# Designs tried in a protein design chat: VHH binders against Rho GTPase-activating protein gacW (gacW). Part 5

Target 1, 182 residues: Rho GTPase-activating protein gacW (gacW), of Dictyostelium discoideum (Social amoeba) (q54g18r699to880)
Amino acid sequence: VTLTDKAQINASTIELPPLVSRSIDLLMEQGISSVGIFRTCASATALKKIKTRFEAGEDIDLKAENVDVDTVAGVLKSYFRELPNPIFPENLHEYFFQAMRQSSNEEIIQSLKDIIDQLSPLECKMIKKLFHLLHLISLEKDVNMMSPENIAICWAPTFFRSFASELLPINSFMIVNYFDIF
Below, E stands for the ipSAE of ESMFold2; O stands for the ipSAE of OpenDDE; V2 stands for 0.75 times the mean of E and O plus 0.25 times the DockQ between their complexes.

## First folded at step 1 (VHH)

Design c09 (framework vhh_7ubx_2)
Fold by ESMFold2-Fast, scan of step 1:
Structure c09 (fold): chain B 182 residues (1-182), chain A 121 residues (1-121)
Amino acid sequence: as target 1 above (182 residues)
Amino acid sequence: QVQLVESGGGLVQPGGSLRLSCAASGFTFSNYAMTWVRQAPGKGPEWIATISSGGSTMRDDSTKGRFTISRDNAKNTLYLQMTSLKPEDTALYYCARGWDEYGLSGPSDYRGPGTQVTVSS
């Protein structure tokens, strides 16, 4: 058994939290063309209700219950915001800044891949699925008004737990170059 | 139309206190997180504090011991109580509507024109 085989096996057997997987699946189906997705504020009451039910281990069918797209988007963002450690913790920020200073897009992409490879298998699986959703949303920007830059404004503070403006172009680059990085 | 109007700025001595107010209209104030941001001459905007729709606060570490953010949903008004003011607190202070109810989504979509705070002797 090689290290590569072990890594691939571990990735295939890891299950995402139901809150994460089901929220992303609903948004892939119903949220891609929603105007202001992730930017439009959800009802705090509705968001807390759905989130509390997921935390209680409830088997929630978001589509069957006709849960509002903005509520689902809010629940998903809230999950990442409240992680004990952010997906991209402060000790990785210097690596992100160094990656973006590379002279070519190919070098930037490789450096970002190297940073992501430092995350746990569960974290890698979650952000790969999440950035796929964010990439798809960005492709519909003329309909949904959510460019990579607008998505970065909504998500970078959650991913990095920092309002540093230098993180915005990093987040948008990752959204645009999803297939090359993840 | 969304309107945010700040007031309460002025000239104050070092060590003094000021309370800034932001009157909001044109949206359901209680549904949005609200933020205070300042901009000093020649510098970019600096985040100060955010208060969620439910009243939870997040504050910049450098000012959190001296500045307190609060809101009155019945009056559609956001407040910033500033104490122990220093010359480096001199800036134009803006209120801003947050992107979501928690205010962790980064910059706002709407900002007021700002109220000038000058700390000098």
Scores: ipSAE 0.012, ipTM 0.223, lowest interface PAE 8.9, mean pLDDT 83

Design c10 (framework vhh_7ubx_2)
Fold by ESMFold2-Fast, scan of step 1:
Structure c10 (fold): chain B 182 residues (1-182), chain A 119 residues (1-119)
Amino acid sequence: as target 1 above (182 residues)
Amino acid sequence: QVQLVESGGGLVQPGGSLRLSCAASGFTFSSYAMTWVRQAPGKGPEWIATIDSGGSTMRDDSTKGRFTISRDNAKNTLYLQMTSLKPEDTALYYCATDLYYEGSWSDVRGPGTQVTVSS
């Protein structure tokens, strides 16, 4: 059994934090066509209230409580923003830049897969589910005004803890090519 | 240019008080919620308090009775009043906000101001 096979076996028993899984599930149901999703900020006060309740282990039904889509989006983004290390730490950034310098899309995809495979099983599971949501949002860009580029603007600083403009096309590429990369 | 600059940190003895300031520029300060965050060496960032555009506040339970967040929109300044400081409050304190500016959402954070609580 290879390291990849072992990671895949473990992934079947890995649970995402409820904040992450429930936020993504609500946004997949109610947020896909929301104009400016992730771009429109909710009150940080409202966001922190919901986040604190999740951290206390409360069984929060976001839909039953009629939590605003923008608040849920903010809660999800806040979770990744406040991780001790960014999901794509600085030591991986040069590998992302090298990946994008490849001459073919197939080579870029394979390089990105290799980078993602270096993340922990939990991080891989979270990122796969999150990018699935981001991909679905990008498909509705004519309704929600959130192209892959616009989504990258909202998320790249959170994923990379960097405002380097070179990271925007990388994040955009990953959103577009979700099914080939994840 | 969007910028946040913290000041007011320093060395203080346990039980002491400090007032931190965050000077904001390059955006409509009064329209955005503002947050104080701290980070001790080798640890992740810890949220302290947020104040929204309307002045409503949310505070972490561990510091709620000792720390007060406030803002002065006329001066584009965010404040954190800290009382009854403890050694475990030693950290880099920075202010933060989420902005939509020139087509981009950005997590804007200041460079921070160091608070050291020791006897």
Scores: ipSAE 0.000, ipTM 0.131, lowest interface PAE 12.7, mean pLDDT 81

Design c11 (framework vhh_7ubx_2)
Fold by ESMFold2-Fast, scan of step 1:
Parts: sequence; structure tokens; C-alpha cells
Structure c11 (fold): chain B 182 residues (1-182), chain A 118 residues (1-118)
Amino acid sequence: as target 1 above (182 residues)
Amino acid sequence: QVQLVESGGGLVQPGGSLRLSCAASGFTFSDYWMTWVRQAPGKGPEWIATITSGGSTMRDDSTKGRFTISRDNAKNTLYLQMTSLKPEDTALYYCAKGYDSEYLPQYRGPGTQVTVSS
């Protein structure tokens, strides 16, 4: 489904990739209070092993196998880092910059909602679920040491395929204002 | 099928004004960003402005003080208000569905000619 009429697409029938849905579910349950989540490097060997198994179509029960939280976080971040195109492609970056230059918080929120609505239904569903996780992590910053700013440092290069410092406050704004934007 | 039909072009004197319209059909207009692009003879397409589904606008710096993009969702119509027109504004003006300046032909209209001369 490309740029077909969005009103005809039932987003509730879209299934997320198992790697994405199962990783987020585990992290929502067990990772919210983990110190340095997404910032702490997972074992490269452990990460590759789990990622390869998901890519082979294995039905992995991350909880039953007692997979390390940092490994699961690393697998999830690796998935988005290795997408053929970033979730927020280069041609949307100027729109993000313009959104942040608006005079009111309400205008910024509306512009960000409009930008997100340009993504495919699958991308929208993935991003909504992922930012919900990131928002919940940010609420526990006194325990996990992961403020919205720290989460943005870990995730903005993955979301945008860019190290431009201007993207950091945009990403952190989206994390903080999750319920207004998504 | 996506249908976009531009109108409102014509011959105008330098310093004059024109309002271009783009009538859209075949998709839920209010759900999509809309863009104005122009192409002068012998040149590639030049992005002018985009308006989001929510009404936010992004504009090319060279024209933003003279051109205003707007939309009327009840009429499925996109507008470009052009003021203080210059000979350099002479081009075929297209509307396009979406924010991508490299649009496929099925997502752009046939264009409306704007000629600015004495």
C-alpha cells in the first residue's frame, strides 16, 4: 500500500514485525527501569545471535529464554538502524526544522503530527509503539538515568540517519509530548 | 485514480498578481500534503511551497515573501497566491500530491502557464 487514500486503510489489521513487537513488549515489561537502557552496549555476539534468529523467522519467546534487557534493546535499535531507508528520511528533515521554529507549542505539535501522518501505516504503527516505550522510559529518568535528551542522543542518528545536533531537541520534544503527537 | 487540474495562469505585467488553483480528485484531499512546483523552459523543476494536511506551510526562500500557499479542504482545492511577479517567475506551475519534489507524473497535474512580461 503506497500513497493510496489513507481513509481506506485499516491500521488495526497491520501486524508489526515480530522482532519489533516482541522487543518492545519485553522492554515495556522489564526494561523501563534498566539503568542506561539503549545507551549501554549489548554484547555484539549476543545481539547478532538473537537478531539472526528473528531474521530466520524463529518464534522467539524472549521472556522464557531470559534474554538480557540490553541485548533486546540493542536488537530493537539495530532493526531501525539497518532499515533500507531511515524511518524519518532526508526529504522530511526540513519539515521537522520548520515545525520546531513555530511560535506556539500547539503549532509545533500539529506540524509534527502532520509529518508523522506522511509515513506509511506500518511505519506510523511502529513509531507510535516505539515512542510510547521511549516516553515511559523518560518518565523513570531518576532511576534509569535516561532523560528525553539522553534517549534522543541514542535514537536520533538511527531515526534520521544524521548526526545533526538540531535533530536532538526535535526527538526529545516528541518523546516528552508523546500523548499530544501520537 | 489521482487527478490534479491547475488553473489561473496567464500573461501578467511585472509587479502584477495571479492566483493559481489546483482542483484535486481521486483521493481524500484533506489527508495529504500538497505541493506547488514550477518549471521554466530549459530548466529542471523548482519546488515552491508545501502545505501539510493540518495547514502548516514550508516555502522556498526566494518566493516566500511574494507567494502564499493555502488550501480549502471543503472544495478539495489548493491555491497559490502570487504577488509582485517578476519575469523570472515565468514558468509552467504544477501542483503535486505529497511532499516529495521528485513526484511521479500520476501525482502531478498538467500545469498552468504563467508568463510575466511587458
Scores: ipSAE 0.000, ipTM 0.180, lowest interface PAE 15.7, mean pLDDT 82

Design c12 (framework vhh_7ubx_2)
Fold by ESMFold2-Fast, scan of step 1:
Structure c12 (fold): chain B 182 residues (1-182), chain A 121 residues (1-121)
Amino acid sequence: as target 1 above (182 residues)
Amino acid sequence: QVQLVESGGGLVQPGGSLRLSCAASGFTFDSYAMTWVRQAPGKGPEWIATIYSGGSTMRDDSTKGRFTISRDNAKNTLYLQMTSLKPEDTALYYCAALDYGDYSWESQDYRGPGTQVTVSS
């Protein structure tokens, strides 16, 4: 077994919250082809129950308990929406506007890489894993009806708060260009 | 100690088949997503496929019709079944365990030394 120093540091020092890691893993396994994933409403009662159990530190096996895909998607989105500070801090929102105004895709990609480099290691790890999931969902759009634009509509309020509508195009761009950016 | 050991590589003619194995030890294999990555001479690493702990798979479009990833949790072993091999498939193939389901180099928790596949007429 060999690791690079960087990979070893990332693997050994940063743990994603179990709610985040287990939700994304379940959705990658069972949610990619689910029609209207993230758009379809979950039961509010079921969502609160699962979220409360994660917050209490319970060791939840989402697959063994047959938790509904839409409930898991709702739990994941709720987690990011309710963060005290948005996952993309307000002070970075101006840089997303600047990225949108670049004249070439290469320049937009580089601007986005520069923004992501401003995030903490934990935030980078969470965002990379999340956008990987969103990218995979977008590839199955003919089955799940969730284009990059539709995914962006569901997630932009969580990422950008009051600037959600203005930053929809860059959110969509990040989903499409996951491998070039992350 | 943690170990990943690949085997099954070798020289094969175009159109041939090989099955690669990755034997894992020293960690809870069934809790990790596992991936196959290859690196051709003079090129960067190229992701092939990931299999998650529950058995679902993600595959690269260019190889998904010819390559199948699978795992046997009882044997702590990962497999890559390769068919219709082409000269362009010549590379060092290695397996990796992923810390949070990512298949990038930076996200690898553990990596094997690789097994060489050479496709030549």
Scores: ipSAE 0.000, ipTM 0.105, lowest interface PAE 17.9, mean pLDDT 81

Design c13 (framework vhh_7ubx_2)
Fold by ESMFold2-Fast, scan of step 1:
Structure c13 (fold): chain B 182 residues (1-182), chain A 119 residues (1-119)
Amino acid sequence: as target 1 above (182 residues)
Amino acid sequence: QVQLVESGGGLVQPGGSLRLSCAASGFTFSSYWMTWVRQAPGKGPEWIATIYSGGSTMRDDSTKGRFTISRDNAKNTLYLQMTSLKPEDTALYYCAKGLFDRSYGHDYRGPGTQVTVSS
């Protein structure tokens, strides 16, 4: 049996955690043009309160409750920061570095697709939806002041749990080339 | 459709050599990383080596002195040169598209070619 067909079936039945899906949906609707999105810190108390409610099993209507955009952004980022293993664990980092050293953009894109395909179906579904949001934010950089590079500064330490400077242009490349990679 | 077909396995005495081939079709071979994996009877799959599109390699420390992964992009073919074979190397050897280990999986694997090391 081919693993592609099996993974595709599994992905179609996987639901994202409500914290992740509800947060991304709100930010796509209300957060795209927010100045300093993901860079601006929300109250730690406000973040913990919303996060705790999601963890208790509440499916929170963030829009109906008028939850602050920066609070929602902080909750989403906190979720990925607190995962037991980062989305892009240390054993994948050398593959990311090698991908970026290839001779053409087409080869870089294909290698990045191959790395992402090594993630679980749930991780793939989460990261695809998240990078779509990050791509949309980057398109509004003249309004929100969040270029692909600025987004990478905010998110690369969370994605990779590493401060290696080589990861910043990789994360930026993935944001810019979202439609080719994901 | 993506296809991977391994060949070159067989019975060999300890200390012998074999060259495995993997013929790829149905995708742009030169753009993909390729991996060799083996599975011994009653054991899980064991990663051997990955070769990047440009030819650079990652190898398992336990086999890297005896096994060499290579590719010919013009022929859409992946190779594994095995030397100084030991009874412990007896396994089904298969190639895979992309990076593989037990945690991550892969898009496709071939049916494999059997390598038996025995006197």
Scores: ipSAE 0.000, ipTM 0.161, lowest interface PAE 13.6, mean pLDDT 82

Design c14 (framework vhh_7ubx_2)
Fold by ESMFold2-Fast, scan of step 1:
Structure c14 (fold): chain B 182 residues (1-182), chain A 118 residues (1-118)
Amino acid sequence: as target 1 above (182 residues)
Amino acid sequence: QVQLVESGGGLVQPGGSLRLSCAASGFTFSRYAMTWVRQAPGKGPEWIATIWSGGSTMRDDSTKGRFTISRDNAKNTLYLQMTSLKPEDTALYYCATGFYLPSKDDYRGPGTQVTVSS
C-alpha cells in the first residue's frame, strides 16, 4: 500500500485507534494527578482483558466501566511498546542525536519540529495527543511524583528502543517544551 | 495574529496552467511543514501535497505528475504550480500547516477557487 493510498483511505475516516484515543481521554480526565502514573504496574490480567477487548473491536466505555487508571495507562503504554516499529521511526533516531548536540534551545526546538513534521498523518496525530498528556502529567509532578525525567524514564524505551538511555534528555525536553515543538 | 491567505485561483480552460500562492504571517513559517488541500463541491477534502521545512515533499499519486509544491521561506510563501488542468481539478484550494489533512490545531486559509471549464 502506498502513502498516497493510505492518505486517501484516511481522508474520509482519519481517526486515532479507539484504544489510543479513549485511553488518552480517560487519563486526561482522571489520571493526571495519579501517583506514579505509567511507573506503577497494573494487574497483568486486567490489562490483558481490556487490551484484548479493544483488539476484538469492542466498543469500550472506559469511564462507564470504571476501569482503573493504572490499567488504562498500562494498556496505552503496551500499545506503543508493541508497535513493530517504534513510534519515532529508527531512520529518524540520528536526527534526535543531532538535535541534542545543538547549542541553543531554539535550535533544539527547530530540529525536533522538523523531525515531527516527517511523521505520517496518523503517527503525527497520535504523538501530538500523547505528548500533550505527558506534558499535563509533568505539570502536576508535586502531586503525582512524575517529573518530566520520571516520565521520560518510563517512555524512552518505548519511543527509542535501544537508544532509550542516550535519548532520555531529549525525551524529557520534548515533554517540557510540548507547546513549542508540537 | 496568524493568517494564511491563498491567491492565484480563477477560471482556466482545460489544458491550462495556474500558480497558487499562500502568504503566511503571524507565525514562524520556516519552522512548519505546509500542505495543499482541495475540496470539490459535494466531496470531502483531498490532500494534494506536503512540503517540509527543508524542502522535502510528498505528493498525491493522482496529481504529482501535473502539480508541484514549493516554498520560499524568505518570503513566507507556499506555492502550487498546476499544469495540464482538467475539469476534475475544479475545487476550492487551501493551504494549511502540517502533513496530510489539517487537524483542528492546524492553521488554514480560507481557500482560492479554481474552476476548469471551457
Scores: ipSAE 0.000, ipTM 0.105, lowest interface PAE 18.2, mean pLDDT 83

Design c15 (framework vhh_7ubx_2)
Fold by ESMFold2-Fast, scan of step 1:
Structure c15 (fold): chain B 182 residues (1-182), chain A 119 residues (1-119)
Amino acid sequence: as target 1 above (182 residues)
Amino acid sequence: QVQLVESGGGLVQPGGSLRLSCAASGFTFSSYGMTWVRQAPGKGPEWIATIYSGGSTMRDDSTKGRFTISRDNAKNTLYLQMTSLKPEDTALYYCAKDWLYRGSPFDSRGPGTQVTVSS
């Protein structure tokens, strides 16, 4: 994206893909206290059916259809996992390593803000909404058994591909420090 | 249009020091991270350091102890202070808008300034 393109795109006018927005909204309402959310495996058949329907442009009301929380969580994670390019491009991974090397939390936060600032407006809107959900889940860890580290274990392969293990600590940091970063 | 112009390069003896400057125009300098990159003959670009809009820095470990990146937002200028220069530091040094250079248009980087370290 050129400087002119960035200036002409306003995040508030960008609509998230329905699969992403509706999945996150359902999980915000019903999933934050669910034990093992994102760790518990959904039925592969159920997950594929819902995902295919969204991809066909079907107007799906996940709540009215009583779609299982773990199925919705699986659909959301699968969407990000299957993006042609990772939501955090491979070239950004080196900068996440550099962020981890900073000596203070303030410097790590600033580094992460600058990394996120390089994403497209749509990608920024998606990742902000996603990490808000992950942050809220982490606050309920005593109920759902999903600490920031456990959430990071589930999501790092999706965000960082081959560097999932090495970048696990920064993923966990981003979940904890959501309001300072996003 | 984004415009970046580097200066301060030249011939220097091993162990010497140089300060490079990058004059920026065409964008709100203070709102963006700025990066120094170098390219030796026949090699691809090598990232050296980034300074963020807030002033925090990231530096490549191989040069971290010898090179310091800084900025002056009032002058729209980026700096690279280089000390203890080695023949291996010989390269074209250029600045880039943004902390990540992902094959951005030519207007996102300067033409560069040549640094030659030789006795």
Scores: ipSAE 0.000, ipTM 0.153, lowest interface PAE 14.5, mean pLDDT 82

Design c16 (framework vhh_7ubx_2)
Fold by ESMFold2-Fast, scan of step 1:
Structure c16 (fold): chain B 182 residues (1-182), chain A 119 residues (1-119)
Amino acid sequence: as target 1 above (182 residues)
Amino acid sequence: QVQLVESGGGLVQPGGSLRLSCAASGFTFSTYWMTWVRQAPGKGPEWIATISSGGSTMRDDSTKGRFTISRDNAKNTLYLQMTSLKPEDTALYYCARPYDFGSKYLDYRGPGTQVTVSS
């Protein structure tokens, strides 16, 4: 990402939706070593209840209410899944395919940085914080059983919709190479 | 008002070369990815190449040996250098900008410039 002014706007003025920020914060504190995080299904009724309360503007303290890790993980994934416009718009999907066709990791990294440059300041801030969480989870794979590939399997349908299977390798690459891309 | 205007098309012999230009106005050109697409008679739009704000390029495999995308941020201009042109390269060539980053559609495209390759 080479747009300095865009990065400054993201840092100084943009607030993440409380559902996103509070879910990621709880998962960083309590969820990174949880076995099967994002793969394990939460209660559909519990997930919908928490999500609806956030959407109604309720000030939810997930930690004080002892909301379970799998419910929080499900709420976060559901938020991105149900966005009216995907976090990675369909017009960017061809660029992800082009990134995968590059022969060197350096070229793939630069291509991904260029794709991220096209996101809005809010979207860029959300995706950076999300992939930081996904990267941290992948580092604990011997404990949580969630390799970069396993995380990518859980998240690719949310990011890439119908191209989830074809773009699985680039999703995994982004999780592994978080510090070089974001 | 955002405006993209292509130029440089024309009639060329097979094996010839053309350089297309796209003049951008009404937005901060240097901060956006830009792309070239073409539409041949009776066919749908076909992606050719994209260039990042910093100059990194992505090109379709079928044309990347013959076509080069570039930009001049100081002039707010996008270029497509075309070499070894073939009759099947005959098409209307458009430059385009992504729609509002969060949309799946292209935000703006120019009216296009016609390239005809004929002997």
Scores: ipSAE 0.000, ipTM 0.130, lowest interface PAE 16.9, mean pLDDT 81

Design d01 (framework vhh_5c3l_4; at its last look DockQ between E and O 0.01; V2 from the best seeds 0.00; counts 0 for: pae E 11.4 > 2, placed apart)
Fold by ESMFold2-Fast, scan of step 1:
Structure d01 (fold): chain B 182 residues (1-182), chain A 121 residues (1-121)
Amino acid sequence: as target 1 above (182 residues)
Amino acid sequence: QVQLQESGGGLVQPGGSLRLSCAASGFTFSSYAMSWVRQAPGKGLEVVSDISGSGGSTTYADSVKGRFTISRDNAKNTLYLQMNSLKPEDTAVYYCAKDYDFWSGYSPDYRGPGTQVTVSS
């Protein structure tokens, strides 16, 4: 099999952390139209409680326990913020800047796809599912007030561990063009 | 410029009630979780209660659970703490606090000047 086939097989057999998979699933069901999702802050103590239980390996049914959307969103963001290395570490930032300097959307999309395909199979699986959620949220911007630009303001510092303003339009572009990139 | 101003404290007898208010300005109030924090004489700070930006999630310290209720009115930029069945142990300066920024991780906590609550016969 090819290296691409091996990467594809590995991605399909890898289980996402329950915190990530269950949080995204709840937010896809209940959070898409929530006003200010990811922008409005969760209760610090409620967030810590749920996160601690996931980290202890508890089998949490977020829906059955009626965990609110802002707490789930906060737990999910906290997970990515606290990763030892950000999803898009500093050594990849120059490649993102170079990708955005290309002349056509098709060239930008292909370059971004190539950068993302360099991530580990687990990282690829996590960000594909996460960006799918972010894309769906952006489609409901007239209801939730969360445009791709507003989502980028909330998420870019977490993805890149940087407040460089040049990263905001890159994150926004990836959200809009989810189906072409991921 | 973030500003928080508490009111509603005072002297009350054990078993009595008080309602604290916090007027907030200088930030998008509905986007931030808010907390009530207290400091008893000679003690450290204790987080009494917090509430999410939307108001959909609340948490309480075990010492106040069932007696205190946190709420907010985002249209008025105001945070409230309803305190019932007050005990002498609830005597403290109560602070309104803006929680740290969970999406950026860089906004510092802000606290108001506080309002004194004294529970005594």
Scores: ipSAE 0.006, ipTM 0.351, lowest interface PAE 9.7, mean pLDDT 85
Fold by OpenDDE, look of step 2:
Structure d01 (fold): chain B 182 residues (1-182), chain A 121 residues (1-121)
Amino acid sequence: as target 1 above (182 residues)
Amino acid sequence: QVQLQESGGGLVQPGGSLRLSCAASGFTFSSYAMSWVRQAPGKGLEVVSDISGSGGSTTYADSVKGRFTISRDNAKNTLYLQMNSLKPEDTAVYYCAKDYDFWSGYSPDYRGPGTQVTVSS
């Protein structure tokens, strides 16, 4: 089942992939103040183990199993990285560039809203929940050392693939202005 | 081989109740979260409810909250969906499914053939 197929799910009944939902929830609870969250490297072995279990559909209680936040963070990034297409597909990149050319924050925000609205309902729901987490992490930058810019650096390759570097500013902007955009 | 078989569907009047069952085999049932999904005529699949492997955690679509109850008997390898206060909008084929695949979400291979639920006066 492709992400596009998932878009056929009614918006009111859309369920996020359990891994995404549970990972984000756990990170919201335990990872916000983690120094270098999403920057630190998780164990490849740990990631593989969890991946295998989730791929099998196993009900993994990340919290009950005390999976460390860096591993969870790694799994979450891996999920989005390994999507067939980036969560912000290439056909939308030009719109992000156009957003960056706007003359005011309000115009940029509106442009970004329009871009987000082009995503499937599931994609939209996932990205909103994810950016909420990223925003919360950014608010604790003095503790976790993860500024919006640092977070953007960590996620931009996953979000934008080949245009990750060029779209770093807008990625940071999206993190900072979460509540106005989403 | 994973096998799922739904039962309990049928025709019911608005306000009525049905209890769906799903017999599972071919995997360690208690180790996997399970879901009910449905597909109404002309509509896509929608998630109705899910339950953790242990049964300790459940979720519901907003449209069915307060009316539907998901449960499981791991000793019997059976998943249940109690549907109360049924509405015409609940008319659909209901599928028992293993929880999302890590990368692809729901897989048709992890669903049963479905059972028809029709709510009509």
Scores: ipSAE 0.022, ipTM 0.238, lowest interface PAE 7.9, mean pLDDT 88
Fold by ESMFold2, look of step 2:
Structure d01 (fold): chain B 182 residues (1-182), chain A 121 residues (1-121)
Amino acid sequence: as target 1 above (182 residues)
Amino acid sequence: QVQLQESGGGLVQPGGSLRLSCAASGFTFSSYAMSWVRQAPGKGLEVVSDISGSGGSTTYADSVKGRFTISRDNAKNTLYLQMNSLKPEDTAVYYCAKDYDFWSGYSPDYRGPGTQVTVSS
C-alpha cells in the first residue's frame, strides 16, 4: 500500500467524535436560519451539562432533548477551543499568510488545499464537516445576519489560537470557497 | 458601555415571592445570554439561572428548580427572575450578568451592582 492509499483508507474509516458529528448535524437541520449563530452565547449551565455528558462518553440525542441551537453551537466551539493543539497550529500560520499573497483565486485555493492536506486524517474529516456547515450558514446571511466575515470573526481565535487580524480574511476565504478547498 | 441595574430585592418571609428585574443598556441585549448569579454571605458565586439570547433555552440550579422562573423581554431590554416559595437559604445578593460564559472564556463577566434578597421569619 502506498502513502496515498494509506491516507485514503484512514479517511474512509475514521469516526468523528459524537460531540462533533451530532452537533454539526443538529445545526445543519435547525441552526442555519438562527440569527447570530455562533455569536449569541448560550447559558453557562447548559453548556457545562451537555459537554460533561459528551466527555463521559454519552451519545446524546440533542434533538430529542430539545437542546437549544445556541447551546449546541457553544458546545461545538468549545470542543475545538479545548483541543490540546489548535486545528491550525502556529507553525502553519506563515504558510497561510503566503497562500493569501498569491495573485489569483485559483492559486490561493491550491495553496490552501496543500496546507489542509498536512493535517491529520481526523482533523481533515472534522474540518470538512464543520466548514460545510459554516459555508451553508454564510449563504443565509440575509436571514441569520452572519456573513462570512462575521463567522470568521467568531471562529478564527478558536481555529488558530491567535487574534492576529491577518487571519480573519483567511478564515473568511475558506468559508466562502468551501467546495474548492475541502 | 455595558450597563446593568438590578431591582426588586427586599425582605420577605419564608414561602413568599419576589420578582427581580434587570435593566440593560449599552449592548445588543437580544444577542446575548443572560444569567442570574447569587452570592450568599461568606460564600462564592452560584449561577442560579440562565437564559439564551432568544429566550428559547433556560436552565436552573437544582436548588431553585421548580421555584424560580427566568424570563426576558427583548423589546424592553429587561431580564426577570420570578422567585416563589422562598427559603432562608435563598438569602443572597442577586446579580444580573451579561456574557457569563463559563466554558468559552472569551466573553468576560459583566455584572450589575446586585440587589439584596433576605428571607427571614
Scores: ipSAE 0.000, ipTM 0.237, lowest interface PAE 11.4, mean pLDDT 84
ESMFold2 (binder alone), look of step 2: mean pLDDT 84; pTM 0.850

